# Ledger of designs, part 24: VH-VL binders against Beta-L-arabinobiosidase (hypBA2)

Target 1, 158 residues: Beta-L-arabinobiosidase (hypBA2), of Bifidobacterium longum subsp. longum (e8mgh9r892to1049)
Amino acid sequence: TNVDSASKSTTNVAKDADVTGTTYAEKDTNYPAKNAVDGKTVMESFWGTKGSENKTDTLNIKFKDGKQKIDDIRLYFYQSSSSQTISGYAEPANYKLEYQKDDGTWAPIADQVRTPNYAGANYNRIQFTPVETTTIRVTFTPQAGMAVGVKEIEAYNT
Below, E stands for the ipSAE of ESMFold2; O stands for the ipSAE of OpenDDE; V2 stands for 0.75 times the mean of E and O plus 0.25 times the DockQ between their complexes.

## First folded at step 13 (VH-VL; framework fv_ebrasodebart)

Design c47 (from c43 with light chain D29E Y52W; at its last look DockQ between E and O 0.71; V2 from the best seeds 0.00; counts 0 for: pae E 4.1 > 2)
Fold by ESMFold2, look of step 13:
Structure c47 (fold): chain C 158 residues (1-158), chain A 118 residues (1-118), chain B 108 residues (1-108)
Amino acid sequence: as target 1 above (158 residues)
Amino acid sequence: QIQLVQSGAEVKKPGASVKVSCKASGYTFTNYYISWVRQAPGQGLEWMGWINAGSGNTNYAQKLQGRVTMTTDTSTSTAYMELRSLRSDDTAVYYCTRDHYWGSTDYWGQGTLVTVSS
Amino acid sequence: QAVLTQPPSVSVSPGQTASITCSGDKLGEKYAYWYQQKPGQSPVLVMYRDSWRPSGIPERFSASNSGNTATLTISGTQAMDEADYYCQAWDSSTALYVFGGGTKLTVL
C-alpha cells in the first residue's frame, strides 16, 4: 500500500496547533483554547466561552507544521446534558469557517458540505474545495443564554 | 442571601498603603470573580481590576499596575484589595462586586471610603 | 482604550419616556449593562446582556444595543427613577470592564 497516501488520509494537521481563542486569556482560564487541538474528543478537555462578553468568539488555529492542504474539518462540541457536565454549554447557533491566504487576508472556505447542515450537538464534519493555508479561523455564534464549548477541531487532507 | 460586606472607612496620608476587605456570603466564593471599582467624589465609576476567587488569577488596570494587589482567602470567603503609594487623587469610595461567569456584576459591597490627605 | 460616551444629563417629566444613550466603537459586538446609582448608595444592576431585566427591576425599564449605540429606556418615568445611570461593556484589549461617564436623570 502507498504509505504516503495512507498517512495523508489519516493525518490531523490541527493537532497541537498554535491556537488562540478570543476568550482564552480573559475570564475562562479553566478551559483554554489549546484543549480544542489536543487530539482528544472526549468530555474532559474543551475550550469554553462561558462568561464571554463577546457576542461571537473566534478560535484561531495556526498549524504546527506550516502550510497544509486541507479539504475536511471536524468540529466536536461540548454539551451541558447532565448533572455531571459543566452547566451553560450548547452547540453554537452558527459557525463560520475562514482560511488565511498567502497575502495575509482572510477568505471564507468555499463550497462547504456540512454533516449535519446546522451545528450538531457533538460531531460536525465539513467537507470543502481544498485550500492551502497555514491558518484557519472559526467564529462561533452561541445560542441565546448559552456558551460554546469546543472539545476538538481537526483538519484533514482526504 | 448573597452579601458582600466591606471594611470600614480609612484616612491615610500620601505615601501610605490601604487594604480593604470584602467578606462574601451566601454563595460558593471560589466559583466567581471579585471585581474592584472605585468612585472619586463627584466622579463616575472606574474599574480597578478583578481576581478569580478560585484560581487567584488577577488583572489590573494599567494605570494602577505596580501599586495594587488583589488577593483572596478562600477559608474565610474574603477578598482583599491593597493600594500602595497613596496619592490625594486616590481618595474615593472603593467597591467590591461579585462578577459572574456570564458577565454581570449583580451584587455590590456597601463601599469603603478611603480619604488620602496630609 | 475603549470609550463609552453618555450624555451628562437627561430631563423628563413624570410619566414620560426617558432615553439614555451610550456610544462606543462596535459596542453592538459586546453585551451592554446598565446600572442605577442614587446618592450615597452602591450601584444597582438594572439591565444586563443588552436587554435582560434582573428580577425586581420594574418592567418600565428596557434596553437595546446595536451598531455603536446602546440605549436604556424608562417608560412611565417616576420620581424614584431620578438617579445617575452608567452603561458598561467589556474591553477585550485590557480584559476589564469600561463604564460610561454617567448620565444624571432628573424627573421634573
Scores: ipSAE 0.237, ipTM 0.707, lowest interface PAE 4.1, mean pLDDT 86
Fold by OpenDDE, look of step 13:
Structure c47 (fold): chain C 158 residues (1-158), chain A 118 residues (1-118), chain B 108 residues (1-108)
Amino acid sequence: as target 1 above (158 residues)
Amino acid sequence: QIQLVQSGAEVKKPGASVKVSCKASGYTFTNYYISWVRQAPGQGLEWMGWINAGSGNTNYAQKLQGRVTMTTDTSTSTAYMELRSLRSDDTAVYYCTRDHYWGSTDYWGQGTLVTVSS
Amino acid sequence: QAVLTQPPSVSVSPGQTASITCSGDKLGEKYAYWYQQKPGQSPVLVMYRDSWRPSGIPERFSASNSGNTATLTISGTQAMDEADYYCQAWDSSTALYVFGGGTKLTVL
């Protein structure tokens, strides 16, 4: 696991959030959106977009405890790597983070520091100027010929 | 070679039911969806619905809800489409298709003509 | 319910380029598929996910998407390309695919 030991004492406010995904393979429910916030970073639990008819897909995450202050998001991307993994998955070509403003409109999370700079397999950390919001959304653009799998999304106030 | 072979033409009276079969071969049946598409004479293609050949999950066109049932028999790799309460405007060639995981319909049956006439 | 609109007919001379359009609300957000159907035959997938060509489909077939319009292009059109062409896209509201009305391509 790529969990920072220093962050273990911090509460993941995204865990068990109300999560919805755009139409991925709507015919298939094997990889539901709830897997992205179930507190697991294991390969057996992920939200997947394989078979999606959308060119981009989005996860909407509404925190269970209302408005949260957050400045740190962790994205864990599924990657096909062996016979034990589901084929056709890779980290996205790009992802966009937004938060919902009080008036209900969406704004980009500004001043992001991403590690790595570009989406990588498994652990990605995004640090930013704190925002207060009830809801965030992440929009994923897949690599050509690949699908995006999200094992977990975490959100912290560090 | 991947093939979808459908049952033969049917002639039915209004109010009757028809059940068309589609036998699949050349691939792992349960890994794909089967869709049914119909085409009235001289008309375009109409998507009727799909079935997950493995799980049996289905989704039908709203206009056909209550009248259509799609099923699969995994032991024989055969898909079935039953249409009930037939009416004249159900007269069409009915196709079964294999829906790829990526959403494309890459293989089609030869079609089954269903004629509904009094 | 999503609607995909195609021109009812397109005519080209042999060797010329044929273009068939398919327009629909939010089609730009979805992948488009194209099928060829010749008289008395089952449809054949000729293009998937906007611009991907299935194996066995001639290279003269290509497709693109701009905005909410998908376009099937047949370069160097041949007599054998005369057929009906249908576009297709996913409708999230119904969780079904939707076909366009079809375009009859005539090779003069």
Scores: ipSAE 0.679, ipTM 0.868, lowest interface PAE 0.7, mean pLDDT 92
ESMFold2 (binder alone), look of step 13: mean pLDDT 90; pTM 0.919

Design c48 (from c43 with light chain Y31W; at its last look DockQ between E and O 0.66; V2 from the best seeds 0.00; counts 0 for: pae E 2.8 > 2)
Fold by ESMFold2, look of step 13:
Structure c48 (fold): chain C 158 residues (1-158), chain A 118 residues (1-118), chain B 108 residues (1-108)
Amino acid sequence: as target 1 above (158 residues)
Amino acid sequence: QIQLVQSGAEVKKPGASVKVSCKASGYTFTNYYISWVRQAPGQGLEWMGWINAGSGNTNYAQKLQGRVTMTTDTSTSTAYMELRSLRSDDTAVYYCTRDHYWGSTDYWGQGTLVTVSS
Amino acid sequence: QAVLTQPPSVSVSPGQTASITCSGDKLGDKWAYWYQQKPGQSPVLVMYRDSYRPSGIPERFSASNSGNTATLTISGTQAMDEADYYCQAWDSSTALYVFGGGTKLTVL
């Protein structure tokens, strides 16, 4: 057992981040961007793109505690599965992960290992060569005829 | 069968107000938005604003701010648009249209002609 | 605040293809919609979300949207297609839709 590895504290640095989404459905939604970083992966707490007039939508996450070293992102997608769920949601067809460099420009997160390889219902884990950044953004391409719901995005230094 | 039936034509003097009704049938009224669109004679279509029939939340075109009020009565499945301080350039056909959560307006009322003349 | 620009008129012979454009800054980043209006009638939705056709609209209607331009295309144009056509897109700065100025299609 590696005591250093086993005793290290792993903190979700995206929790309670300053977030914006490219759509805030002004048509009376209960699914604001802050729901994606509130530390809850339950069905009731998600950011939703239903009603968006944008062809893709972006979630911009500025870490509460400033610049962080991260190498692991977890994405939890909402899915319409029963009469108890809000209709019209499925995992995206694709998602793109970027980080903000110190000069304010954006770069793709490199060397990603995605589990699963394509966006899966609910849990997705993305491991990558560490970056140091204050801000990440995720751009979602929906499946045809569907919206994207994000229950949570987490970021770690593992 | 989904229908939006509007109130009849109105003739008004400058400075008066008009209230146009839009009675919806054939669907769950509170699950949709109602948008209002007007068209002056010989002119194009102009968005006036929208109302969420469930919550009552509204958003109005900036050029109409302070002069327009949109409301609903959920017990009768009826939307209303009131335009105050009428001017001659408010002469137009006023349409209500059903606007879905997904942003498609697929059903329109028959239109209500409002004529503003001294 | 968004502006959608359409040509005032388009003329086409029966059986030919009509093409009506709608221009706006980065319009291809938004969903585009098209409405047909005949004299004395309410508008009718003929294309939505760029290229989808509502039930009951003939297959000769098609549309596209990329870059700064959306285009409504009517193949095999018929006399009954003579109407005014309006494009529409969302304006995020005002949280309202905006219409183009309209295009009168004449079939002659």
Scores: ipSAE 0.333, ipTM 0.737, lowest interface PAE 2.8, mean pLDDT 87
Fold by OpenDDE, look of step 13:
Structure c48 (fold): chain C 158 residues (1-158), chain A 118 residues (1-118), chain B 108 residues (1-108)
Amino acid sequence: as target 1 above (158 residues)
Amino acid sequence: QIQLVQSGAEVKKPGASVKVSCKASGYTFTNYYISWVRQAPGQGLEWMGWINAGSGNTNYAQKLQGRVTMTTDTSTSTAYMELRSLRSDDTAVYYCTRDHYWGSTDYWGQGTLVTVSS
Amino acid sequence: QAVLTQPPSVSVSPGQTASITCSGDKLGDKWAYWYQQKPGQSPVLVMYRDSYRPSGIPERFSASNSGNTATLTISGTQAMDEADYYCQAWDSSTALYVFGGGTKLTVL
């Protein structure tokens, strides 16, 4: 599960955020965007891009309590691994983190330290110079022939 | 072999309703979506809407909202499209299609001509 | 509402290469599909997800999609390829697919 006990002492400001995802080829998906911020890292709750008509997909996360200072984001990616999982999912080939500036424009989150360096299954941690923003977005590029599933996105001020 | 077999041609008067059927075979019916596409004489293809054959969830084109109803009968692997309050510009060949989860419309019915005339 | 624009007609001589374009706002960011329709027949999927051919579709059919334009290419065009061709893509605003207006391909 890769739960860091130290993280339990911090507040996940992304939980229950206003979240939107890009369009899916699946016309009535069972993997809505809200699953990515529902506070659960379980495999039964994820945002999925399987069947997406987009070549890349994005989650927009607007924090419920307004502007937040954050320096730590954690991404939990769904991975198909057994008959108990939904097939066709893997960690993205790449992902991009951006925050919305006060003028409404988007900027990349700079000086990221990613663990692991490349997207891995399940737990990914991104540490960076603190930013203050009301909204972040994550854009995912899937591996060839695979879809991206996000079990949870967390954001902290550590 | 995968097949979609539609009901026969219909002739209706303005204000009437028509219900076209589409019987699917050769695959697991509930694993796919069914879409309906129509084509007026000499015109292009128009997407009318889709239905999840398993869940029954639907989405219709805005211009048809209130007049169209798509349903499925999983026991017979049959999809239905009802169009109400028919008017002359509803005259078209109506197609049912199998839509793959990935978005491709890989199989089509033979089409059903619906003629609306007074 | 998304709009896909196709030329109304394209003409080629047998053996020549035919190109049919489909233009839409940021179409290249989405998957494009192509259908062939011959007179009195149902449409047939000829290309899916930009550049993939369904089983049974000749290799002379190819397609690409970038920027705002998807292109269907038919090399070594044959008389049997004369048909209407429609592009298709997902419209996120309506949660429906949208067709282009169609292109009549004439083989001279």
Scores: ipSAE 0.517, ipTM 0.827, lowest interface PAE 1.0, mean pLDDT 92
ESMFold2 (binder alone), look of step 13: mean pLDDT 91; pTM 0.920

Design c49 (from c43 with heavy chain H100Y; at its last look DockQ between E and O 0.70; V2 from the best seeds 0.00; counts 0 for: pae E 3.8 > 2)
Fold by OpenDDE, look of step 13:
Structure c49 (fold): chain C 158 residues (1-158), chain A 118 residues (1-118), chain B 108 residues (1-108)
Amino acid sequence: as target 1 above (158 residues)
Amino acid sequence: QIQLVQSGAEVKKPGASVKVSCKASGYTFTNYYISWVRQAPGQGLEWMGWINAGSGNTNYAQKLQGRVTMTTDTSTSTAYMELRSLRSDDTAVYYCTRDYYWGSTDYWGQGTLVTVSS
Amino acid sequence: QAVLTQPPSVSVSPGQTASITCSGDKLGDKYAYWYQQKPGQSPVLVMYRDSYRPSGIPERFSASNSGNTATLTISGTQAMDEADYYCQAWDSSTALYVFGGGTKLTVL
């Protein structure tokens, strides 16, 4: 858990959010979407796209407390690395962050600074110009032959 | 060798029920889904629904909701499909299939003809 | 409810290439599957997840999926390839799979 203690707010507004994924729940019962916002970054709790019929998959995160101001998102990706992990998972080839505007339409989160620049295993930080929104969504493009696992999505106002 | 062996042909009257069985062998039954697909004479394939052979969770086609029940018996590695309130347009060959995460049904039963006639 | 549309029939001469299309809304964003069915027999999976062949399927079978159309291609078509072919894809709205209407391939 790479928590930045320098953040103005330590409140993860994405925790316990209303979350939906593009994978069907029955097909991912062991890796439900709720795992991506349960406040855990452990390997035992993740949303997984293995077996997905979609070439890209999306998590929609609706904050439980309404409209939030956010400028910092943190993504924790699952990675298969040993016999202790579920096979077939890697960080995505790419991911897209969007927020829902007041009129209900979606817009990309602009001016992103990503660390690392490309999706990496485990901890990814995305900093951006603050947006106010009730809902964000993340779309994942998997690496060839791999599935995407999201251990946790966090959102902060720093 | 992986096999799905279905029960024999059925002849039913309208309003009756039919229960088709599908015995699986050659693989870990509970690790896969069983889907049921039917095909009316001279027509295309119709996906009826699926069941998680391990958990028993199901999802049925909307048009069959209320009339169809899919079940599994893990002790015998057998899947069942019951169709109630039969009508003439239910006349078809009914197939059970195996699938895992996706709908790639790599193994099919031999089919069971169900004829509904007065 | 998703709909997959196939031509009702396709005819080819032996040795020629047969192409069977399957069209559906945003089908290119999903994985397509193909099944072969001969008279009086159960369907057989011939292609899965757009372009992969199951074991035992001849290499003359190939497939692609782009845009809103999946295509099954049979090169060097043989008499034994005469059959009905069905495409299939996931319908997220119903959490079921949907078949195309099927295409009868005739080898002249």
Scores: ipSAE 0.297, ipTM 0.767, lowest interface PAE 1.6, mean pLDDT 91
Fold by ESMFold2, look of step 13:
Structure c49 (fold): chain C 158 residues (1-158), chain A 118 residues (1-118), chain B 108 residues (1-108)
Amino acid sequence: as target 1 above (158 residues)
Amino acid sequence: QIQLVQSGAEVKKPGASVKVSCKASGYTFTNYYISWVRQAPGQGLEWMGWINAGSGNTNYAQKLQGRVTMTTDTSTSTAYMELRSLRSDDTAVYYCTRDYYWGSTDYWGQGTLVTVSS
Amino acid sequence: QAVLTQPPSVSVSPGQTASITCSGDKLGDKYAYWYQQKPGQSPVLVMYRDSYRPSGIPERFSASNSGNTATLTISGTQAMDEADYYCQAWDSSTALYVFGGGTKLTVL
C-alpha cells in the first residue's frame, strides 16, 4: 500500500470529462471521443480518427469538476498489431497541447518535458509548469496513411 | 465489376413521394457508406445525405430534414432514398454513390431522373 | 454551412495547361476531391485526397490544396477533357460533403 515518494496525487481529473472530437472523427460511433476519458487503457476502447476528412483532429476535454490545477498529462495511443486487430492506427507524428484561459482564449502549455520526447506507441507522459484551467485540448497530426487512436488522456497535479 | 444500378425514371405530381433504389454489386456492401446526390437541370451537384450500409446510421442535409428517409436492405445489397412532399424544385437527377470510408466516392449509379410537375 | 467557390468557366487551347480553382474558408485543412462530368453522364472521380490520381486517370491531371484554395491542373489539355469539373470537401459543421458550384472547361 506504500505510495512512491514522488507521487502527490492519484486523482485523474480528466476521467469522465465532457469531451468532444472534431466532427468527422465522430462519424464512426464505434470509437467516439468519450472512450478517451473512460479510464480504460488496456482494452480496445479508444477515440479513433480513421476515415477523417481533417488533416489534423482535435480532442477537447472539459473537466467534470470545473477548474483544476494540473502539471502532468498522460496520453495512451492505440496502435494496430496482430493482437490489436483494429487496422490502420499508429501513434501520431506529433501532438499539440493547449489550455483554455479564463477569458476563453487558448494558450500553449509551456515548459513541457515529454517522456518519450517524440510520440510513443502507447504511454506518453507530459510534465509542465502548472496551469489552472477548466479545459484542455490536444491536436493530433497523424503519420502519413495512418489514423490516430487515443485510448486515454489523463491529467494530474503531481 | 463494381456497379450501382438505380431504378428507372419517375414522373410525379407535387405533394407525392418517390422512392429510388440503388442495387450494389461487386463488393462487400456493409463495409461502405452510400451517399445520395442530386442535380437539378442545368445546375451543380448537391449532397443530400448518407447512410452507413452496415449500421443503418444516417445523416441528412438540413433543407431535406423531415422529408427524406434513407434505408438499406443488406440481404439484397440495395440502398433506398425516399423523398416525400415533392415540389417542382425537387426535379433532378438523383445519384447514389459508394462513399468510401476514407472519404472518397469512387463509384456512381447511372442516375434516376425524377420530374415533378403539375 | 461551408461554401466552395469555383469560377463558372475556364477556356484553354488544345495542348495548353488548364487550371481550375476551388476556394473555401480553411479548405487546406481538409482533403479535396475533384470530379469530371460530361453531358448526360455520371460524375467520375479524377483526383482524391488533394493530389492523388485514381487508376485510369491520365497523368496530365494533377491537383493541390493549401490555405483556402484547391487547384485542379490539366496539362496538355485535349478535346476529350471538355467537361464540367466539381471540387468537393467535407463540412464538419453539417457532417456532410459539399460540392463547389462547378466549372465548365472549354477546349477551343
Scores: ipSAE 0.219, ipTM 0.693, lowest interface PAE 3.8, mean pLDDT 87
ESMFold2 (binder alone), look of step 13: mean pLDDT 90; pTM 0.916

Design c50 (from c43 with heavy chain N57K; at its last look DockQ between E and O 0.73; V2 from the best seeds 0.00; counts 0 for: pae E 3.2 > 2)
Fold by ESMFold2, look of step 13:
Structure c50 (fold): chain C 158 residues (1-158), chain A 118 residues (1-118), chain B 108 residues (1-108)
Amino acid sequence: as target 1 above (158 residues)
Amino acid sequence: QIQLVQSGAEVKKPGASVKVSCKASGYTFTNYYISWVRQAPGQGLEWMGWINAGSGKTNYAQKLQGRVTMTTDTSTSTAYMELRSLRSDDTAVYYCTRDHYWGSTDYWGQGTLVTVSS
Amino acid sequence: QAVLTQPPSVSVSPGQTASITCSGDKLGDKYAYWYQQKPGQSPVLVMYRDSYRPSGIPERFSASNSGNTATLTISGTQAMDEADYYCQAWDSSTALYVFGGGTKLTVL
């Protein structure tokens, strides 16, 4: 993880955000979208796409405190294992990051540097040219036969 | 072996109601949805709605709202579909199907013919 | 309230490839399912989640789904494949599945 402690905020502006997801909540999952912004990254508190009829699923994260300047997003994925026993989950094959412009339209987040370069099982850091926005959107493409679990999404101005 | 067995054919007059049963066996009933589908003579398949056998949560097709009720009895692993205020255009074969919320409707009942004649 | 459109009929000669389409706005964003129904019988699942084949379904059945169109393909079509075929997908706006209108496959 790269850190720069000089003059930069480490406040996670996505914590407790107003979040919605595209999965079918009416199918009574215990893994709702709010779990992706509850500040927990090491427990079985995650947003899960198991049961989704969508090829991709999307989280929309509207920051609690309105418009924020951000340049750093962190994504934490759940992966099923002998110690993480909720079955059928792996990191996505791909994820796409967008921000909402002032006119309500969506734009891709440009100039991304991803660490790791491909989605990793837990921690993923994405650094980019700063944007000012109220809302980010992340779209996940699962690996074949797997669902995506998002333990946390964080956003910073670093 | 997984099986869904439906109640027998029924003949009803317009304005009556019908209640079709669907007895499930060979799997954990409360882990799945039951969906109901109907097919008028010579026509295609039409979704009526679903019930989560574990929670009892339902969702019905808008055109049937207010006329249909889906329930389960978990002690007998049986789903029920009741259609009220029957019309002649409700004449159809009614199917129950096991609906896996991570999969598909992989098992179907044998169908129940409901005839509504004036 | 999604609408899935299928051709009413498709005819093929034995041994040839049959192709049955299912069209809907952005259907490729959803998983598609295919059912076979023979006269007097309950529907049978023949393809699920776009391209997976249940055990017991012959390898000559395949399917794809992208853009606005899902396609069921039967290679080496046999007389026993003569049936009605329905596509299905989830409609998020109603929280229900939707069937296509059905396609009668005739093997001449």
Scores: ipSAE 0.314, ipTM 0.724, lowest interface PAE 3.2, mean pLDDT 87
Fold by OpenDDE, look of step 13:
Structure c50 (fold): chain C 158 residues (1-158), chain A 118 residues (1-118), chain B 108 residues (1-108)
Amino acid sequence: as target 1 above (158 residues)
Amino acid sequence: QIQLVQSGAEVKKPGASVKVSCKASGYTFTNYYISWVRQAPGQGLEWMGWINAGSGKTNYAQKLQGRVTMTTDTSTSTAYMELRSLRSDDTAVYYCTRDHYWGSTDYWGQGTLVTVSS
Amino acid sequence: QAVLTQPPSVSVSPGQTASITCSGDKLGDKYAYWYQQKPGQSPVLVMYRDSYRPSGIPERFSASNSGNTATLTISGTQAMDEADYYCQAWDSSTALYVFGGGTKLTVL
């Protein structure tokens, strides 16, 4: 677990958000979407797309306290690494961040600075020009032959 | 070797019920789904529903809801499909299939002919 | 519910390439599967997740997706390939799989 204490705000506004996910949960509930916003970055709690029939999968995160100003998102990706992990998971080949505008339409989060610049195992940080929104969504494209697991999505106003 | 062996052919009258069995072997039964697919004579394949062999969670085709029940017996690695209130258009070969975790039906039973006639 | 459309029949001469299409709304967003069924036999999975072959399936079988159309291709078609072929895809709205209507492949 990578804890960044440099943030001005320590309040994760994505925690306990209303979250919905595509795909796998339609048939199996072993790795529900709620795990991605339960405040845990542990390996035992993640949203998983293994078995998904979708070529891409999306998490929709509606903040529980209404409209939020955010400029920092943190993604924790599950990665298969040992017999202690569930096999078949890797960080996505790519992910897309969007926010819902006031008119209900979706727009990409602009001016993103990603660390690492390509999706990495476990901790990913995305910094961007602040947006105000009630809802964000993240769309994941898996690596070939792999599934995406999201341990946690955090959102901050730094 | 992975096998799905189904029960024998059935002849039923309209209004009756039929229960087809599918015994699985050669793999961990509870790690997979079982689906049932039927095929009327000279027709295409129709997906009836699936069951999680471990949890027992099911999902049926809407047209069959209320008339179909899928179950599993983990102790015998056997799946069952019961179809009630049979009618002539239920006449078909019924297949059980193993659904891989990745969604593919990679193994099929030999099929069970169910004939519904007055 | 989703509908997958296949041509009812395709004919090829031995050694020629056969192509069977499967079209459906939003099929481009889903993985496609293909099954072969010979008369009096159970279906056999021949392609999964658009373009992967199960073990034991000849390399002359291939598949791809473009837009909302999946295509099964059989190169160097042999007499033994004469069969019905069905495409399949997941329907999120019903949480069920859906089959195409099937295509009868005749090897002349």
Scores: ipSAE 0.698, ipTM 0.870, lowest interface PAE 0.7, mean pLDDT 92
ESMFold2 (binder alone), look of step 13: mean pLDDT 91; pTM 0.921

